# Miniprotein binders against Protein ANTHESIS PROMOTING FACTOR 1 (APRF1), part 1

No score or structure here was measured in a lab: all are predicted.

Target 1, 330 residues: Protein ANTHESIS PROMOTING FACTOR 1 (APRF1), of Arabidopsis thaliana (Mouse-ear cress) (q9lyk6)
Amino acid sequence: MSLTELDDGLVRRMAMGAVFSDFGGKIHSVGFHRTDDLLVTSSEDDSLRLFDIANAKQLKITYHKKHGTDRVCFTHHPSSLICSSRYNLESTGESLRYLSMYDNRILRYFKGHKDRVVSLCMSPINDSFMSGSLDRSVRLWDLRVNACQGILHLRGRPAVAYDQQGLVFAIAMEGGAVKLFDSRCYDKGPFDTFLVGGDTAEVNDIKFSNDGKSMLLTTTNNNIYVLDAYRGEKKCGFSLEPSQGTPIEATFTPDGKYVLSGSGDGTLHAWNIENPSEVARWENNIGVVSCLKWAPRRAMFVAASTVLTFWIPNDGESPAPADPPTDQQQ
Positions, changes and structure headers below are counted from each chain's first letter, unless a header gives other numbers.
F, E and O stand for the ipSAE by ESMFold2-Fast, ESMFold2 and OpenDDE, each averaged over both directions (binder to target, target to binder). V2 = 0.75 x the mean of E and O + 0.25 x the DockQ between their complexes.
Where letters were taken out, [cut] stands.
The coordinates of atoms that the task and the answers printed are left out; those that the model quotes come from them. Centres of patches stay.

## First folded at step 2 (miniprotein)

Design e02 (from fb2 with E35T)
Fold by ESMFold2-Fast, scan of step 2:
Structure e02 (fold): chain B 330 residues (1-330), chain A 81 residues (1-81)
Amino acid sequence: as target 1 above (330 residues)
Amino acid sequence: SEKKITITIKVPPEKAWEVLRKIFELAEKYGAEVTIYVEGDEVRIEITVRGSEEAIERFIEELEKLAKEEGVELEVERHEE
């Protein structure tokens, strides 16, 4: 069961529980399923791993040596994923794959991007998704067809996100600009533009809060901004210690009241955004965090570097960290 | 004595963002909570507000004005609390 509303005390009681340390490299991306208690990870060892978050248990691992793994998210089906490719991009154009973890099959390839996909998001209301690439394009796709449904060319590193109701999507552009598009009529151009003011770095990532009211931005210079999603006004902002080579991730809590993020010195921070203040700080032993997400339906978040850690409230019954998953036997 | 009301507005998706922008401005003024449901070809916006009878009536009047300006209809459900 998810908490619909957190308080400072519960956030402060979050503590590292299960730990999975058998990854062969950095974890690139993590994604929770919207309704099922499932998490997927992608890493430098070319694995996709599926986890049961209710029991902190690895359910499945698959290796994708031909294409590699980079960005990943669930489709609406709990065994189906969209995963971006690291290998053979220029020769094949097979930048994105729709795959089934159930039977380990590639269901469809999406061709077009000429460079790495750095942002990937699934529509919350239909079988559409978006990808943003270092090739300076955002592409709109439909899981049901191979052909790209739309393309937007832009300056700089794109980041894309659907709002939680699927009415609007946002695209980050060079210079701290975020443009809003009507998801049904995106070809008429953006209907609004937000500027984060004074930040000259590019946006790494965009997230909408679950209620759709707030927008969370992380930048290449390790700043976090929370904007009003409708008006574009800055609600609050936070600066973190610089991190070289590891983009900082940030996450909303499900109730939208808190933001968590990692720092270049390896600490994790939590801020109350209704009364802007740092409410918790955790020193961890996993180094600089590359992935950080709060579960959509639980008092739980995951933080990942070369290891994956699950964090839950310390209620006096917290289990010891789990040993890494071994072979299916023993 | 406080009252609670729930107001439901149904909006075509193509108008939803503009209507929501204005609803959030009013909700902030009156301390109301807004929940959004996307259901096929409709967006259903549910607004809950608590307060004195005078404050609630003013809020309803402002929402009725907004609904008229945007060409949408609203339902008001009143609760004793």
Scores: ipSAE 0.013, ipTM 0.490, lowest interface PAE 8.8, mean pLDDT 83

Design e03 (from fb2 with E35T Y37W)
Fold by ESMFold2-Fast, scan of step 2:
Structure e03 (fold): chain B 330 residues (1-330), chain A 81 residues (1-81)
Amino acid sequence: as target 1 above (330 residues)
Amino acid sequence: SEKKITITIKVPPEKAWEVLRKIFELAEKYGAEVTIWVEGDEVRIEITVRGSEEAIERFIEELEKLAKEEGVELEVERHEE
């Protein structure tokens, strides 16, 4: 499997395939492994679920009743995860856990955050990761040691992201400011600051394109911005329908040419960002999509609300994957 | 007749962002692939380009000029296709 360059036709042919509807609440976070065909989900029902994306199959489910589950991502190893906690944060400080999916054990606790982690990202080049919390701090961690390696204090709701090459990381701050840091010299402070002009809402999420040239920002006032990652200049922007309190996630396609997002009216949208235009709009029956990610190495994305859906190109000749039977009596 | 060349550029972290920006501009012009690693005290930038001998030679010349202007080292490795 390799990255395929997308075109408008392929994007437009994406259609809902497999559906997993047995979650006991909202799905809070989804994450793909960078190289293996695996997806992990975290949910309001305190579950972590592991999926084989090649076969659209649930491989494993674990429940975490003491800590709950919130933000989740893979480490470089496909058998291990980093997961943030929802419960007992003030008393234990056990806000983040390093988990082995192989033997179902907690390998490390990362203590320090005093409130929920709302942003979590793994370094693409080493065993470092970052967490942003409602306690108004961003912490830098090393997976090999439980002690915090660095802390940055800020105002507002933090959002953090590594660029795809691990060269820089970005932190969103109050007032629509995004600060850029050199990953090796972050203690020297930011080397640049981008301002999202005209938007007074906080940045909810930051993503870098795979080529490192673009930055995708979602805001709390239902706008999406694509910035030049080097200059901070706004390349394009899109407005979404209000979501009535549900956070919206947007995603790049792996080639960086398209952005997809949910909207408050329950639709999914795809825009071409090289020639800014809406390419596709899909209606669905799963409600407002709060988790949305395109697979790193496939023509596939996942969209999640209280259900998880897999989307693949409909070639018109192959029978569409059958939806799993829905048991309404559970 | 088509060749594949891998070029490695080692850059101090404090220069990495400026050099990387210029490298991405050149890579886009020549259809090259850029991969970045942080290795100890240096950032290693690996550039892979495929094409005719003439196109590859021009690309290497532009990278050598960039490396000289930025004061960084580069290393060229040729692979057969």
Scores: ipSAE 0.000, ipTM 0.164, lowest interface PAE 18.8, mean pLDDT 81

Design i1a (from if1 with E18W E22L)
Fold by ESMFold2-Fast, scan of step 2:
Order: structure tokens, then sequence, then C-alpha cells
Structure i1a (fold): chain B 330 residues (1-330), chain A 80 residues (1-80)
């Protein structure tokens, strides 16, 4: 199913709708299911929460007191998740879990990481997934077996992403480097390396656009870069207000024409990357937004801090967002 | 700028199609796929055209029967 094509006017009309404020702390991670109208969240209160995004309704909560919750994503099945652990890593080694939300069971433990998982992504084409850890490794897994299928040792904080075809995966490394790997023969090493615009800060998040043509990078120096995914050339870049201790997530719209990001001052920004310009900004009293994702099949995004908010286009009767700032670099 | 041309020998259409996907991601301008079997070459030509549509790429696919080579030329989205 194709989405209604986004334009600047529709992006500007996005407004906060449903708000869920019953979390016991920060929301660490949010993930949409690829095909079903579902969202999962992980939070400091050790909960995993499942939401119906069509009706903006919480469907289920499970608590994970032994392991905690950290990074989370759906598998291909809408009732199963992969979740990383915050607690008892040294004693159990159970850094990742394959969970069924349908019957509230842990289906598999994935042991190997020696420190917290900070990046997690599911293959779009098979039962493989990748995890990047503060233990300076990226591990490749298969949902069908508990043994690690591959290990890549890296310097710095890894961030991992599959491209939309599952053909290539990218790993961010120290010094602003992003290395591209062939999913079928990653053991031969990377086939390309991109450098992030002269910025030596660590990349803390990486995403491919749905058409596979662009790569979105967020850095620890509060910069966002959009690169050509084939050649590594910088298409555009944006600077954010510093966020002391709070990670910032940026997201593509499903058509790949826009990028949205939080900022350290609590604002949300939207930029058109096809014709580079800031098209919208929103000033909100929910604090610094650490989780931000656009729904894969809807004119909808979620923004999370200690509260979860759903954003949809208003009909022009709701207050408009703040005017975008004048670009002084023109 | 200098063109990025990749040359491979394959023994199956599946391997050739995988290489086209991979090398398009690497910014290839042209991919030359050599095969030993002319029947395999013809299948690669036909399937490569379908794959290009699937990937949303503007490509030209040509089969050279004298060398059993399938050439896939990828038009850059930012030609300017």
Amino acid sequence: as target 1 above (330 residues)
Amino acid sequence: SEEKVYVFEVDSPEEALWLIRLLAKKGADEIEIRVKDPEVAKRIEEEAKKLAEELGLKVEVEYDPETNTVRVRITKPEKE
C-alpha cells in the first residue's frame, strides 16, 4: 500500500494528538511494526508496552524486572519482539531476548554481549538481526538459533542499520566513519566506507530511507547528516541545540522527502531534503524528545520523552506550528 | 567524474541479480556480468530489467551475444 504523498503543507499541519503519561520514567526506545498498525515502547519502569496506532490505544503491558528493558523492535510477526537488557548482564549474559507478547513468554535468550546493547535492528527480508554494544562489538543473530552467527569487533560506540532491501547493512564507527557490509558475505569485510562531513564525533544512530537512496546520521556533537547511500556524499546537514545526557533520534518520512528530529531545547524540527529547507518546528512542554519515529504506512509520527505522544495532521483548526527560522546560510 | 565499472563472472541468474542489487548500492555506473551459458545470460537480461523496476532505478540492460556479457548501466539520480 502506498501512502498519500507528503508535502510541506501536510508536514506543517502535524499536531500532537494522543498523549500517554503513565510511564514510570524515560522511554528508551520505540518501534513500529512494518505492516501492522502497532507500536512497542520500552521504558525505565521496566515495561514493554504495545499500542494500537489506528485507535491510539494501549493494548498490553508486560514488566521485566529481572532484565529490564532497553532497545526493542518487532520481528516480522506482530506479536513477537526482540528486547535488550539493562540489568544482570554480568551474571546472566542474557543481553537480548526474543519475546512473545501473545502468551507473555521468553522464546529465546541471546548470550554474548558483555555490556549494554545500544543499537538493534531486524533484517527486513529474513529472521536475522544485529545488535551493537558498548562492549565494542556488533553481533549477528538468527531468531531460530541461540548461538551468535557472527561477530564484528569495532572501536567506539556502534550503531547498526539494514537497508530496506536487506542487501547491505551499515555500521557506524569511531571518527565519524560508516562502513557498509554485504549482508551475504560480511565476513569479507566492508566494501565501502563513508566519512561524515569532517565531523569526528561518534555517530549514535543511522537509518536508511525506504527507497534506499539516502542515509540519515545523528552524531554526539548534535549534528544530523543526510548522505547519498550509494556514494557517501553529503546531501544536507542540520545543527541541533545540545542535549546534555539525552540521546536525540531523527527519522525519515516514509517517502524519504523529509527528516524530523528533536533538539536539546525540547523543540521538534522538520526539514525538506528534496529541496533543502526547514519547513516546520514545534515547541512542546514534554521535555527533550529522545525517541522519534514516523509510522511506515501513515501520516503519523510518535515523539517520546517521559511521555509518549502521537502526532497526526490537523484539519487546519488546531494551532499551527511555529514558523521555521530564517536560514542564514542562504 | 570517473565511471565506476564492475566486472564479474557468474554461473547463475540469482548470483547476477544479487550483484546488481549490491553494486547499485555502491554507486556503480555500469556492471558487466559475464556468463558461460548463453541461456543463463538471456535469463539475467530479462530478470535484470524486472529488478531495475523493483528498485526504482533508471537502467539500461544490454546483452552482448559475442561475449555472453550482460551490461547494466545505471543512470545517476543527480546527473547535474
Scores: ipSAE 0.006, ipTM 0.336, lowest interface PAE 9.4, mean pLDDT 82

## First folded at step 6 (miniprotein)

Design k02 (from r1c with E70L L74I)
Amino acid sequence: SEKEITITIKVPPEKARELLRKIFELAEKYGATVWIEVEGDEVVIWITVYGSEEAIERFIEELEKLAKELGVEIEVEVHEE
ESMFold2 (binder alone), alone request of step 6: mean pLDDT 78; pTM 0.733

Design k05 (from r1c with K15L E70L)
Amino acid sequence: SEKEITITIKVPPELARELLRKIFELAEKYGATVWIEVEGDEVVIWITVYGSEEAIERFIEELEKLAKELGVELEVEVHEE
ESMFold2 (binder alone), alone request of step 6: mean pLDDT 78; pTM 0.746

Design k08 (from r1c with A67L E70L)
Amino acid sequence: SEKEITITIKVPPEKARELLRKIFELAEKYGATVWIEVEGDEVVIWITVYGSEEAIERFIEELEKLLKELGVELEVEVHEE
ESMFold2 (binder alone), alone request of step 6: mean pLDDT 78; pTM 0.749

Design k09 (from r1c with L19I E70L)
Amino acid sequence: SEKEITITIKVPPEKAREILRKIFELAEKYGATVWIEVEGDEVVIWITVYGSEEAIERFIEELEKLAKELGVELEVEVHEE
ESMFold2 (binder alone), alone request of step 6: mean pLDDT 76; pTM 0.710

Design k14 (from r1c with V11L E70L)
Amino acid sequence: SEKEITITIKLPPEKARELLRKIFELAEKYGATVWIEVEGDEVVIWITVYGSEEAIERFIEELEKLAKELGVELEVEVHEE
ESMFold2 (binder alone), alone request of step 6: mean pLDDT 76; pTM 0.705

Design k15 (from r1c with P12D E70L)
Amino acid sequence: SEKEITITIKVDPEKARELLRKIFELAEKYGATVWIEVEGDEVVIWITVYGSEEAIERFIEELEKLAKELGVELEVEVHEE
ESMFold2 (binder alone), alone request of step 6: mean pLDDT 76; pTM 0.706

Design k18 (from r1c with S52P E70L)
Amino acid sequence: SEKEITITIKVPPEKARELLRKIFELAEKYGATVWIEVEGDEVVIWITVYGPEEAIERFIEELEKLAKELGVELEVEVHEE
ESMFold2 (binder alone), alone request of step 6: mean pLDDT 79; pTM 0.752

Design k21 (from r1c with A32V E70L)
Amino acid sequence: SEKEITITIKVPPEKARELLRKIFELAEKYGVTVWIEVEGDEVVIWITVYGSEEAIERFIEELEKLAKELGVELEVEVHEE
ESMFold2 (binder alone), alone request of step 6: mean pLDDT 76; pTM 0.714

Design k22 (from r1c with A32L E70L)
Amino acid sequence: SEKEITITIKVPPEKARELLRKIFELAEKYGLTVWIEVEGDEVVIWITVYGSEEAIERFIEELEKLAKELGVELEVEVHEE
ESMFold2 (binder alone), alone request of step 6: mean pLDDT 74; pTM 0.691

Design k23 (from r1c with Y30H E70L)
Amino acid sequence: SEKEITITIKVPPEKARELLRKIFELAEKHGATVWIEVEGDEVVIWITVYGSEEAIERFIEELEKLAKELGVELEVEVHEE
ESMFold2 (binder alone), alone request of step 6: mean pLDDT 77; pTM 0.721

Design k25 (from r1c with K3V E70L)
Amino acid sequence: SEVEITITIKVPPEKARELLRKIFELAEKYGATVWIEVEGDEVVIWITVYGSEEAIERFIEELEKLAKELGVELEVEVHEE
ESMFold2 (binder alone), alone request of step 6: mean pLDDT 79; pTM 0.738

## First folded at step 7 (miniprotein)

Design n01 (from d1 with R17L R21Y)
Fold by ESMFold2-Fast, scan of step 7:
Structure n01 (fold): chain B 330 residues (1-330), chain A 81 residues (1-81)
Amino acid sequence: as target 1 above (330 residues)
Amino acid sequence: SEKEITITIKVPPEKALELLYKIFELAEKYGATVWIEFEDGKVVIWITVYGSEEAIERFIEELEKLAKEEGVELEVEVHEE
């Protein structure tokens, strides 16, 4: 549930606030807790970092030097995380960990994936989660047991997402295909299949809007698509400047009215999807953005590269002073 | 035959960074997880490791040697699981 209704004016007023630059490498995954004012990051320095977003404070760091950290998300409990492994998978097969930041313990290891997890999502209604791997499988898990509860084999790089109500999940696949499953009877196979409509690039990521009406897709050829989640009809689409080595990242605002993304030139963009138009564009000075997410209950988003930045409305602050004109720049 | 151990170290922030880099070498070798909390005026480092009795014994020996070299105290708690 959104606590703040957005309009074009508020989106345009978003500005960089708190900055955290004490990372030993690129940040490659971020996740907000659904109800609590908490953010977790995963980065190339093998750390998971926990942040209080209300007070802009780093609360805790964990380092996982043997297997690294890759994808991360909160469970329903604000002190508990699911994290995937980045390397040394062949040694233990421990591709996923369930851990408590409060107890300082790894609570469970989930074995089965034969290659890196590239997509991870928590069920919004129970203690189940899904992982999609470069091993060309999606696995369904339960936090309460070690054993994999289900496996789906597919082609290409999977991306997985639960609908906000947990009634449907989607798997994005090679060739721009998205298959929809009923969460209660996924073993019957998909009940629908959407195609991106002429784009043959792989889907990199998939997200549902909070109202369940829209589906957000990013592709490996730097296109963003917003589809009707019921019929698979394209509502709108956007193209971004390509970047070598960093796939584009996109996020919905909590009310589902806007999409934000970063381009290969480092620029951040915001589009209104109810009346499709670009409403804002920001230079960020942090380079190409590897992570971008809007907070579920605040007028706030985070954008990350090798640094983590928090963005909030510049609603009553004095404008930044203009740089003095120089002869070369006039 | 497998055990879990938790080690706690409390250090001033100015000692934390150098100590952490040396702990990271052991953490990679033994599969230990390092947990860091910020407590007024101090950095609290927790190290948890799960493994065979022999592996845990070697880990403790190397960490005790490092602690002696760095002039820090270890609080060791063994969980017999």
Scores: ipSAE 0.720, ipTM 0.900, lowest interface PAE 1.0, mean pLDDT 85

Design n41 (from r1b with W17R)
Fold by ESMFold2-Fast, scan of step 7:
Structure n41 (fold): chain B 330 residues (1-330), chain A 81 residues (1-81)
Amino acid sequence: as target 1 above (330 residues)
Amino acid sequence: SEKEIRITIKVPPEKAREILRKILELAEKYGAYVWIEVEGDEVTIYITVIGSEEAIERFIEELEKLAKEEGVELEVEIHEE
């Protein structure tokens, strides 16, 4: 359906609801299904957990004790996932798995990466996906075959993302360069390159807004940049309190008007990017947030550390968020 | 050419936490995949192991010993590549 239209008032009313605290360690990765009310998490306890977000219920857990769990995302089918390996990549070469939560089995193993996958994204239009690894490659895969369909070698820590229409994908690489590729003829090389200046840290993550007009970048030194997706010009940028060993994640709201992120002091922030300003700030008791994602079809986001928290609009029954600082402008 | 086995265990709710802990210790030793479904008050554990015939036989032996100690029954299915 059409994207939800948000305003500052609704964003300010978001408040912590359901909490799941039975994880055996830090949550590495979370992903929403595009159309179904489902969330998957990946954690240091080697688990993948499936949640029904409409009923705030945990549906299923699987433990991957041989290779662990790291990056995770849904395929187009709500019962199937792609998950990357954390351990034993050198011994088996098994870098990614395609699995069914319905059948309780691994459907396919993808071999090739020689080091951990740090970025994973599913094509929005077909059964292709991309993985970026510390082995300094990006691999292009097809769920229907176990053989790698394409490989791009680069320097630095790769981050990969498809745009929402699947026409373009972006790869961040060493030196603050983001290269744009036509998804149908990527073998001809990139058609454009954006340079993110003023930051010596590597890009940790790339996200496109749902309207395709903006690109969201997070860096390993806790900076966030919003770029024009067509021209590569910086629209705005935000800086977060430093954290040790936990890269900060940021998310767009579905309408593309707001960005949310966590800070090294455990605070969550929301900024209006249309009229650049901090509109909300929330303190929480879960520590530094490692995962943060807004639901594609709901006024809802999740924030995760060693616990998973769901946030929904408050009707006045819980404490209001702290007022945003009026002196912080973009 | 590797063998895959799939084991299903239905676990009494009052023993679910203890039995799961012991199953996860075996899963770590043998590289098994463990799947857990909760339906009302019933907990069902599915286990898949891929390995050599010797490793699979050893895994089944240890799991059968655990099942006897806890008073639960196993359903075992063997799949070829």
Scores: ipSAE 0.612, ipTM 0.868, lowest interface PAE 1.5, mean pLDDT 85

Design n47 (from r3c with W17R)
Fold by ESMFold2-Fast, scan of step 7:
Structure n47 (fold): chain B 330 residues (1-330), chain A 81 residues (1-81)
Amino acid sequence: as target 1 above (330 residues)
Amino acid sequence: SEKEITITIKVPPEKAREILRKIFELAEKYGAEVEIWIEDGKVWITIYVRGSEEAIERFIEELEKLAKEEGVELEVEIHEE
């Protein structure tokens, strides 16, 4: 299904379809390829899994026992990934790796981070990427070279995001601050700083809308904020139920009109941000959702806990699953 | 002075269990780490080893002997600093 403009009715018709329940633990991160119909997952069982989203089918699985898997994203090529390490960081220093799913090999290691990477973002326009670590640094990398291209030292847990044009990147940091940098002149420091309006909690995730006009922030006090990406003014905000140790992810729809999020009580929520209101709420049976992303070019989102679920519009032609989530491959 | 290398082996599925067992034995002897990739029944093994130049040379020699006995190819990668 190609990209459609969403309305409240379509959002309300989203329903759980394919379910993959054979993971050996929690799913840490999920990433869609920007142009190809592909999804990658990373999990506590040390697997990276590649999925065809058009057919809701698992294509490949790899196990990484030395490094483990943590944060993952596609490069521009649909067969190559950037993945962060969970294990052996102190002994190896190999916090990030660039790998080919086609050749089934690691192409490059990126050394420098002294603690786990908690945020990872690929440039939309070139072979650069950023990583934010619990070592309180953000590093800028180039896929073509081993050496770190730049480092920014910050207080707190960083979260990083490129805007859609790749000309600006944002770093969330201590005290509810978001700093904006020019990608060409980041060494001159940030050109702007947004403060999350009235919220003293730490920002744990940043996303830009596809049109570049809005910024989506999730905070440690279970609030979501949508800001104007140019002025930093709060457009709207929503409150979530507290979660116990499970990070909550929120996502824009591709048209930027809706925000979806998990919640600490295991529900999924959808809000219209043009006319701020809750449009839909789904009570699911997969527990607290730690990964939630809407597909870039489809009326589809994925929600993951210890199971991976694909959600698509239910037009009444096929019913939503009535039983507990079951694995479509088994 | 310590050196670091990555070795990748493409393993015929019909021999995968036997070859993996022998690779794990060698990896344990040299303190090497092993990762396994599986796609459509095809198996790749990646071995990571760090040590002195002499220790790495001995490891590669033993692994090349194993590869020749089992009819598999080694791909050796040196990590650039």
Scores: ipSAE 0.000, ipTM 0.348, lowest interface PAE 11.9, mean pLDDT 82

